VH-VL binders against q86iv5. Designs and how they scored, part 18

Target 1, 237 residues: q86iv5
Amino acid sequence: LDSCSICVDFVGNSLNDLLNIILNSGVIGTCGDLCSAVPGGQIVDTVCDLLCDYVGVDEFIKLISDVDPDPIYICEKISVCKTNDNAAASLDLVQINPQNGTVGGTFTLSIAYTVTNTIATGQLAFNIIDPTGNAFGDAVLLVQQSPEQYTQQFQFQATPSEQESFPNGLYTVQALVCEGSCGSPHPNTYTLANGTTTFTISGADSSSMSGAGSFSGSSQSTQTGAASGSGSGFALF

## First folded at step 4 (VH-VL)

Design q2 (framework fv_ciduvectamig_arm2)
Fold by ESMFold2-Fast, scan of step 4:
Structure q2 (fold): chain C 237 residues (1-237), chain A 124 residues (1-124), chain B 110 residues (1-110)
Amino acid sequence: as target 1 above (237 residues)
Amino acid sequence: QVQLQQSGPRLVRPSQTLSLTCAISGDSVSSNSAAWSWIRQSPSRGLEWLGRTYYRSKWYNDYAVSVKSRITVNPDTSRNQFTLQLNSVTPEDTALYYCARGGYSSGWYYFDYWGQGTLVTVSS
Amino acid sequence: QSALTQPASVSGSPGQSITISCTGTSSDVGGYNYVSWYQQHPDKAPKVLLYEVSNRPSGVSSRFSGSKSGNTASLTISGLQAEDQADYHCSSYTSRNTYVFGGGTKLTVL
């Protein structure tokens, strides 16, 4: 029954396409009319049809077009993702290595957290705030994550790009464990735990640059749990 | 229609790297509706999923725990293919290796097209 | 060694129906409706027969059907034919976002 992850991934990847179709189409009478226009091939169209059919085309369009839509909220409203208003967690470790690095260097962010009451649908998210206040980050989807200890690692290269220049100075890392989408105003959204750390970049050297690095991550737990990434290089909260 | 064509050496020495390529036709390796997996088959262990790569706003690579320290699955958008590299091979890595489309891509929880298979023998 | 349990062999005569079981846990077969079945003839790659428990790809005969109850998924082949003689493998998505396979079942058509 992991229709939740399917829904969150579909909505996350197709939200802008759906909004453009709704804006540029005349009357949309069926889920088939809407979903056949979504790029991604027949599998994506089938997922779209299944999700739309759960609530009907009018309600589906309303959810997609709502103020400040987010994939977790939409998937909760169509009843394929669960909520838990009593979810609980703690952040045990937020650590970045190296703590003193250089531009072009590789940094590893290690986050350890403990779930104490099941997270039904949520995120492990982080923002990195540069010395000028510009922020970037990523998130991992948490689905039906049982009470136990978890570790997640993220890696990035401090390669200057249009999104982030990596100036010399102090960087702040903020990590959140949330039920729902971190920072969302929607019902059934809660910040469960918050942690911060810092690191510095000094001795900037632009001679070895290939473009902005991508985040990469892995998840470890002492027992079985579910998590998947849905973020990008922009600030998430 | 979709076709997967495998190539690579069939004999590998112990401690060396096993390297196979899967060329895709009829679909794009960067298609948002696909995921690309490597699966092997041996008489003793049966079918075993090794890992996948897929594109969803960025590239993702996921690996089975048993091979994670030795494996890399890489896409090549320019040649519309993906590769398997398995380091430090032992005779236990002797198997028939398949590439396949599928293995979780936000709707693809199965493997619908398979390559022809490559029997790789690890021996001195 | 296989994560999912299948009978090693099953046999039937032309025209009969046979069923192959695939048993896992609540973290794979029991937890998700993402069970698939594959047919493999000697010296050939596996071919998908069923996905998401009971869905048939285009071109697969309606003689092949699937079901699931608790931690056990089942493949049923009705109107058994000589060309059905093959190995049958089940697979399931897991709570660890990976895939596991059964040990395979050899179907003999007598």
Scores: ipSAE 0.000, ipTM 0.398, lowest interface PAE 19.5, mean pLDDT 84

Design q3 (framework fv_ciduvectamig_arm2)
Fold by ESMFold2-Fast, scan of step 4:
Structure q3 (fold): chain C 237 residues (1-237), chain A 123 residues (1-123), chain B 110 residues (1-110)
Amino acid sequence: as target 1 above (237 residues)
Amino acid sequence: QVQLQQSGPRLVRPSQTLSLTCAISGDSVSSNSAAWSWIRQSPSRGLEWLGRTYYRSKWYNDYAVSVKSRITVNPDTSRNQFTLQLNSVTPEDTALYYCARGRYSGSYYFDYWGQGTLVTVSS
Amino acid sequence: QSALTQPASVSGSPGQSITISCTGTSSDVGGYNYVSWYQQHPDKAPKVLLYEVSNRPSGVSSRFSGSKSGNTASLTISGLQAEDQADYHCSSYTSRNTYVFGGGTKLTVL
């Protein structure tokens, strides 16, 4: 993994901790003062210290405390992630199988996209919108994705949970390929491609109260153009 | 009340290692309210900050770019002191060397300085 | 060659006021309120005179005051006394988490 992926993972996982430290501490005079308070152990502290030292503690605090904090944007401003205002891509396939399923069933989302001009730091993101308008999704970090064809699969089981009940009806899937964070208002952010598909859940045992569903994914991306799993749950855009 | 007392050789040969020690009294080298720096002064470059060490939850070191590849600043909690090691010295390293304390919550100023040690790099 | 620009020398007579400037960039003096001033008498270590632009440590005379505008910080000494004859150095924190100094200003009280 490269310094950009490390930075995005660190900021994504530690943003709320950093904000709480900044809010509850007096004057923070050094990167060591800030970073030693971040939970996660010595490796997390080391990453924090390296990133903070690169821009200085005052600028680092300013970036973290921004009104609309965004891990990709923060890491671009630190200069460990690259930007490309000329990035370009197309979505070749957004497909879900089965197109008609039941609650408790397993669904596979397949996305194929072609990069035509290098994505420096971006996302492949998707939202699934249930019949009631409740949404959930995930995003994968794209770093230095060279021009070539990529595929990504995500799998989930439609098991009712507190976050998503999986009611019978029509579901909408929206996928985006972006330079920067999809939906972000920050500079150097562009939606490069957008695709949509649908699927249906019907005839299920609606009395099911099973507790959890999860995503799994795979990628055929090169090692240079890393696609990294982030998480699932709430909508991203 | 806080005092910094320097010691170490005053003459070093080119290519050798410059080694200085700063003994601290009136504060702890592991104090969470301080950082411990080395600063040198020469007629040609004036005052020049070289690096620092400090303790928060673990030890940290920061170094000036110009010396980063050949400098080490190390604390010694048992003797309440910190040291400077500068490798591969040249005549350009001839200077008056100071240790200094930086303050937490304003660690951008040096409130106590050692007496200074003139180090000459010559054959 | 120092990172921050100070006049090499300044002169005044007893009772007068003088000002010493310290000019940097937006990545040091202009970017932070972490400018400090040090007084150095011959064969002595520097002594902190002002910190965080305008704050005086205990024991420093109110005759010494500091200010900053844009990329330039200033030290003003009012009611000059013979004992003020010394070198004055400015310092600033930088965006690279380092410290830089000015070239120093020799104050002569004549």
Scores: ipSAE 0.000, ipTM 0.425, lowest interface PAE 16.4, mean pLDDT 84

Design q4 (framework fv_ciduvectamig_arm2)
Fold by ESMFold2-Fast, scan of step 4:
Structure q4 (fold): chain C 237 residues (1-237), chain A 123 residues (1-123), chain B 110 residues (1-110)
Amino acid sequence: as target 1 above (237 residues)
Amino acid sequence: QVQLQQSGPRLVRPSQTLSLTCAISGDSVSSNSAAWSWIRQSPSRGLEWLGRTYYRSKWYNDYAVSVKSRITVNPDTSRNQFTLQLNSVTPEDTALYYCARDLYSGSYYFDYWGQGTLVTVSS
Amino acid sequence: QSALTQPASVSGSPGQSITISCTGTSSDVGGYNYVSWYQQHPDKAPKVLLYEVSNRPSGVSSRFSGSKSGNTASLTISGLQAEDQADYHCSSYTSRNTYVFGGGTKLTVL
């Protein structure tokens, strides 16, 4: 991972912890004082110290405490992630297979996009909206993506969980390619491309939520500086 | 409630530029929930989507591959309208031209249409 | 040439049901549930009848219904009435982030 990816991952995982430390502590005088309180062990402490020391503890606390903080924006303000106000992309394919499935079935989301002006720091993100309006999704971080064709796949199993019950009906998939964090109000954030598709689930078992769903991602084409996410999540935008 | 009113020349000579305007009332051309499209209709080709313009933090355009090299769809926020420019026209560009509100990135359909303009390409 | 295939014409009698098909590929009708249907009377702009395969806008009669199976979407008009005589067009969103249309179907109410 490059320094930008390391910063985004750290802030994404530790933002709430940092906010709680700042709110509950009196005067925080050093990066060491702040970062030693962050859970995660030696590696997390080291990354925290490096990022905080780069801008100083006062500026670091200010960035964390800003209105609507997001990891990409914070890491851009620290200058470990780049911005490009002229980034441009198109979305060539948003496709889900199978289009008609059942509860417990495996679905593959295939996304193809073309970058036409370099994406400095951005996201390929998607939301899946169930028939009741409940949404879940995931994103992959895009760092210094050169003009080229890219393909990304995501796979999930429609297993009922605490996040998503998978009722019968029509599901909508929304995909976005963004410079910055998709949906963020922060400077240097742009929606570059969007696309949608749908699929249906039939034969759903609406019994208790007992399992856990997960996403997995894989690159099938060239992707410079790629960092991919895998896991379960809520709506991103 | 939303109304689209078209204007522009109805006769264009071959090799010239076809230019049409669509004035919007009841919505904003810079609304982030809609796009603004041009669609034409001819006896030989039926309905053809030509392109759209839309605002999402910045302005974007998308165009059909068949016209991509000749077409521009431009918004005008001060007059709340958008235009079609189609360069180097031939008699095959003779058609009824419609502007439409395009629920792009939402439901992907055209919910309001302009009245249509018959454009004839002839000498 | 139209990207989506519709019958050129269909006919029916008042009170009957008719169905109009719209066939595409996995890159349009088969790949997405963004199929819309438009009714066009002579010398008028098209008017939306259905969107997202089967959803009706406010003011559209419940006699109009839609479905999709594989690469084929269908518009069904039940309780056929004289004023239903018109051209019907299907449209689909595509994997190229564009729209395509069918050739149109002329409905005659006999």
Scores: ipSAE 0.000, ipTM 0.399, lowest interface PAE 22.1, mean pLDDT 85

Design q5 (framework fv_ciduvectamig_arm2)
Fold by ESMFold2-Fast, scan of step 4:
Structure q5 (fold): chain C 237 residues (1-237), chain A 123 residues (1-123), chain B 110 residues (1-110)
Amino acid sequence: as target 1 above (237 residues)
Amino acid sequence: QVQLQQSGPRLVRPSQTLSLTCAISGDSVSSNSAAWSWIRQSPSRGLEWLGRTYYRSKWYNDYAVSVKSRITVNPDTSRNQFTLQLNSVTPEDTALYYCARSIAARPYYFDYWGQGTLVTVSS
Amino acid sequence: QSALTQPASVSGSPGQSITISCTGTSSDVGGYNYVSWYQQHPDKAPKVLLYEVSNRPSGVSSRFSGSKSGNTASLTISGLQAEDQADYHCSSYTSRNTYVFGGGTKLTVL
């Protein structure tokens, strides 16, 4: 794994823990004092130490404590993730199958996009908006994606949960390709491409207890590019 | 009160490993409120911080960039001491070596110092 | 070579006040209140005299005071006494969680 992906994963997973430690601690004078309190075991502690040591504890705390936390931005500020203000891409396909499904059914979202100028650190992100306007989504980290055609698939089961009830009706899918975090106000963030599609849910199948806000995905490229799947369940833009 | 006592060979040959020990009394090397440093002093470089070891939930080590590739600072909880190992020494490593304590609540200074050990790197 | 700049020497007479400067960068002296001063008598380890720019440890005379302006910290010794004759070292914690030191200033009490 590259240092950028490691940083983004760490910050994304540990941000609230770091904020709580900072809030509840008096003086934090070393990276070890900060990082030893982060839950997640030896690997998480090691990554925390490495990133904090790179910029120093005071700068690291300042970056974490910003009012609008953004893992990509934080990792760009500590210089482990690159930026490209001239990144460019197009969105070639946003498709969901089936286009008519049932509560409890499995849906596959397929996205195809073309990078035309390297994405240094960015996201492929989507929101699914239910008939009542409630939204949920996920994102895949894009690191040093060269000009090439890419595809990404996401799957989810329309199982009612606290986050999403899956009412019958029309659902809208919105997808974005971004340099930086999609929707972020931070510098070096750009929406490169966007697309939409729709699907419907009707009727009810036997439901099981599984996370409606959880997604699984895979990325494909012909030769070089890489993307990482993540499960969020919250709207991203 | 805290006392730090250095021991170790005072003459080391070039290219060998310099090894010093700092024995602690009045505190624990594994105290989660302290960090344990090595500092050296020479006429040409003045005072120079080399590194530290400290225990929080696990052991941590931090090292100065100038020595990072050849330095190890290790705790020994059974004897309440910590050691300096500096590999591939040169005559420029000739210095008075001190161990010192800093406190987690105010980590910006060293409140207790050992007596110092003059180490000469010579053939 | 040292990371922080101090004058090599300073002198004064008993009862006089003297000041020793310590200049660094925004990543050490200028960025934080992490400056410390150490007094060192011949053949002895340094002893902390001031920490966090101006705080005195228990047992340190009020004749010793510290201040900071921009990238320069200063140690002032008032009512100079013969036993003040020593080397004085400034130090700062850094944004990289390390320590840097000045070259030291030899104080001569005339």
Scores: ipSAE 0.006, ipTM 0.554, lowest interface PAE 9.6, mean pLDDT 87

Design q6 (framework fv_ciduvectamig_arm2)
Fold by ESMFold2-Fast, scan of step 4:
Structure q6 (fold): chain C 237 residues (1-237), chain A 120 residues (1-120), chain B 110 residues (1-110)
Amino acid sequence: as target 1 above (237 residues)
Amino acid sequence: QVQLQQSGPRLVRPSQTLSLTCAISGDSVSSNSAAWSWIRQSPSRGLEWLGRTYYRSKWYNDYAVSVKSRITVNPDTSRNQFTLQLNSVTPEDTALYYCARGGYYYFDYWGQGTLVTVSS
Amino acid sequence: QSALTQPASVSGSPGQSITISCTGTSSDVGGYNYVSWYQQHPDKAPKVLLYEVSNRPSGVSSRFSGSKSGNTASLTISGLQAEDQADYHCSSYTSRNTYVFGGGTKLTVL
């Protein structure tokens, strides 16, 4: 399967597996040698073989093991994902409800953006920065998004965990629309738009520790256009 | 024949930094077929893999989630050795620490072990 | 808690066969053929006994064999000998590009 989103999903899920196979295997002479070692069953193996065969095993290994590999960049180098150096967009709305909530409460982040020049392969990404400066976030893959207005919603529960304790105070939300992977130093990567909002957490039992937060998202467009979501989890840099 | 030689026993105070060295003979720390790991052992928790360093066109590190915020594993190509640095130690870090060579997803050579006691 | 589950102890008599299990998840034991087993005698470093589920390093007796079914790997020792009395540890590569160990199994040869 020669699809951009399938490639990004495969590489995103298998990059560390591929790196470790390359690192610790003996001679890898074929795409089959590499791909048969990747976990995930027959479909994952088939996708790996198709992508690897497209460029050949030596070039595929080189791309996977290069400096700062990211799934969008790798899939662009394989030529299954497109690039557009002239992509353009604006952020129209970054809104969080409730704007004053409690630990354990559910928050909904609503983002509206307008594409003004086609995004070939990119991300809608957000980071939430807690009162101490600790950050968490997610991203949705954007593939061949035509010029029109789009809306995306994300939900999360402010459940304390080792990664994020959800202290009382002011939280900052930063949203980015990018061509390429947001924050990537790779060629053909551009921040197209950014926006911010804030919310507060107060009054609940914020002394709780452990437990995991979760994210869910949905994409909507009013015209024909492709938007797809994958939970990648990241901090902006 | 590959051999790994570790530094001697350590007594470390809580909140201090633990530093251990593993000297390699019979292989290069920058060998592209090897990865260099630290593994510890305690009676209550058994064996725990902590992290590794390895060279493949550039240096990489992988760390166990439980120690990721306070651990560094560093190679030293000039002395053919690698080190463990573990910050903010607690009594729970009391263990026998091993260095090991990892290749092909298993640990084929182990150092003799270093007893580390964290005492308040 | 150890990431991989092993019985704490197992016992046998000379000449018998014994099996030690190592149970994980689809993100480690079930996801890869990269399970290894280590033998450890008192006051000694672990020594690799089996790797990649069933492969023996040079010098390891054919009495030691390994297998895997789903999320469970097994070490079998046939023809038990007194010198087999030791701790046995399993390990697996994980989807996070890390390694995890089982809690260890103490084998007593009575």
Scores: ipSAE 0.000, ipTM 0.402, lowest interface PAE 17.4, mean pLDDT 84

Design q7 (framework fv_ciduvectamig_arm2)
Fold by ESMFold2-Fast, scan of step 4:
Structure q7 (fold): chain C 237 residues (1-237), chain A 125 residues (1-125), chain B 110 residues (1-110)
Amino acid sequence: as target 1 above (237 residues)
Amino acid sequence: QVQLQQSGPRLVRPSQTLSLTCAISGDSVSSNSAAWSWIRQSPSRGLEWLGRTYYRSKWYNDYAVSVKSRITVNPDTSRNQFTLQLNSVTPEDTALYYCAREKIAAAGTYYFDYWGQGTLVTVSS
Amino acid sequence: QSALTQPASVSGSPGQSITISCTGTSSDVGGYNYVSWYQQHPDKAPKVLLYEVSNRPSGVSSRFSGSKSGNTASLTISGLQAEDQADYHCSSYTSRNTYVFGGGTKLTVL
């Protein structure tokens, strides 16, 4: 139903496939030619066709081939996601528990924010910066968030991986509420609120695990499409 | 050799539906290197592309904006043919109607290499 | 009115060369190398003469050549012959996944 969330999810998941098709296929003349080549089956093909048909194949390819690919911006240009240059919000809480943990331990990040002017399409995003300066993070999509207070929780396990080794020391958490994609240079993008907190990791859990932890989150919004998938990721801003 | 053979009523009353069929020989309506188009010709507007149907893992249709609300182009794989249905016709729809094979692929070619014989459709009471 | 601009008529004598222009916009002729030309004799369906600006189908005489500069495509017929007397139509693929056509040019061989 929420065409904005569907668009952002599709573009985020299919961007590399679309770029590879565009680079390897030569000239593409129809949305059908482009979309039939995208892996993922009939649902993915249908979403691709719908979005491409909105703007035409040339404009769609131009948007996908942009130097700084940004799913929110692409979906705003397609006109399935809305913008609000007057969006406003505040960050009320950025808290991590435990404040002092161990390698292998589970951490919960709790964020509370208040929307004071509607966020049309935006993000709640965070980066966690380790003692060496390596960063990882995640974001949730915000669609038509009305003025009220919202809460979001993320959980992760401090399990060493190729992306993050979890050394002992001081960690910094940075959180942003944005209209548009946090840190994007594209039009209609604004940082609405910024907050930070810290936590420490000391000692080691003797348990070892090869799998990296994934972030999990939930939203207290009543708006359809405000929910987004969780995941581990690179620095976002 | 590809041949396109048209059939259908040549006289249609205003507000009725114009229906034409194009039978294909020498190629398949589900060929992945072709699309199947309807084009009309009138003295006042010249040649005007109306729409296409084609198969690329699934069926697709594209239509000209001027007729999009009234037009359907449908394939029939069992008879190896495709049809034009144009609803709510007016005297301005009086034209010579052609079916055509469109060369269309991922690499792009985009021209009409075979045409039907044409059907003059008159819209009058 | 047609979307692509062609002269209504051109004429020439046997053995001469003539050129027919086809002018569009950056969303059709200028945006793609997918201009095609069709020859139409009285009471006949159009027949493809050139595609992708300058490519000839099998059986089309080398006397027919095509070119494009910016938003204008051109068909040139060299060594005019009586059988060249016909209507000539240009067409272009568009950024909307559609086709546009020119108004047609009547060629008279004197």
Scores: ipSAE 0.000, ipTM 0.456, lowest interface PAE 14.1, mean pLDDT 85

Design q8 (framework fv_ciduvectamig_arm2)
Fold by ESMFold2-Fast, scan of step 4:
Structure q8 (fold): chain C 237 residues (1-237), chain A 124 residues (1-124), chain B 110 residues (1-110)
Amino acid sequence: as target 1 above (237 residues)
Amino acid sequence: QVQLQQSGPRLVRPSQTLSLTCAISGDSVSSNSAAWSWIRQSPSRGLEWLGRTYYRSKWYNDYAVSVKSRITVNPDTSRNQFTLQLNSVTPEDTALYYCARGPYSSSPYYFDYWGQGTLVTVSS
Amino acid sequence: QSALTQPASVSGSPGQSITISCTGTSSDVGGYNYVSWYQQHPDKAPKVLLYEVSNRPSGVSSRFSGSKSGNTASLTISGLQAEDQADYHCSSYTSRNTYVFGGGTKLTVL
């Protein structure tokens, strides 16, 4: 695990805690003052101290308190993640199987993409938009992905939850390859490629509940490179 | 280079909706290096930031706490403009309204171009 | 009233230096280095003078400089000129992901 991935994981997991500390504390004078208040124990405190000390407490607070919190941007500004304004990629395949399924069924999203100029720090992300316009998605961190062809699979079960009810009808899948965080307003962020596909869910006409699903994924590439899964979440873009 | 031109009704009755438009030239409302804000100015409260919209793979909005329940800032990419809608206005919403651009490529927290301003009076 | 405190007025003579303060809290001016300053002439829109405490946009005179200490940001105008007579406004990013302004300072060049 590289320092970029460690930083992105730390910020992603601790962002709300850091924001609450910053919001509810008076004047924070040192990285130690900020980081000692972060829950998670000594290892989390050590990572926090190292990252904060790299830029200083004032700049670290400024980055954490950003308008649209973005772990990749924060870690780029700390200089543990690299940027490439000339990154380039294309989406070769966005496919869902089955294309016609039922509530409670398992769906597999297969994405193939080609990097043509190195992605320094970015995401492969997707949103699934239900028939009512409600969206949910997931992303995988891409670190120093060299020009090659890559594939990624995501799986989810169409089990109703608070986030997504899985009504019957037409679903749209949007996939993005980005330098930086997809949808981020921050510098050095670029949508490199996008693609769409659709699938249907039928046989749910007797269901009227509200909720949201969850994801799990697997990844593979044609060469040795760094990539990390990000887990379940709300729409990214 | 960048110019912002405002238009909209200048008299609004209490309880009605205030609606203003800001037309953009020299930049795109969908630019990934800009955000588009509404700011008002009154003698009693000075300058007040109301909200903004911006595009980064999808549209985002941010609103000031004081107006969040009544305000919508909405882009129109086909006409390269964005609008302010402020619901349930009171005489306290009487102010000079400005649209403004904020750069997002290196420093997102300032306003580098402003429209000419529109004086809106809320009166019956 | 305004979230940030500025003096209502300041005056000076041509060639003099004047300073305008902008005082907030640890949740705005004191918490972040995102303070900007705007100049407004009568019946005109504000124009940005400084951003991120001390940075000048292209075309802004080096006579305008900015600093910050604790919860107070300051705008200094050196070599005061008649054309500097205007209202000056400070702004800051906040812990609530919003922007606030000061009450404005009327500068009179005598």
Scores: ipSAE 0.000, ipTM 0.396, lowest interface PAE 19.2, mean pLDDT 83

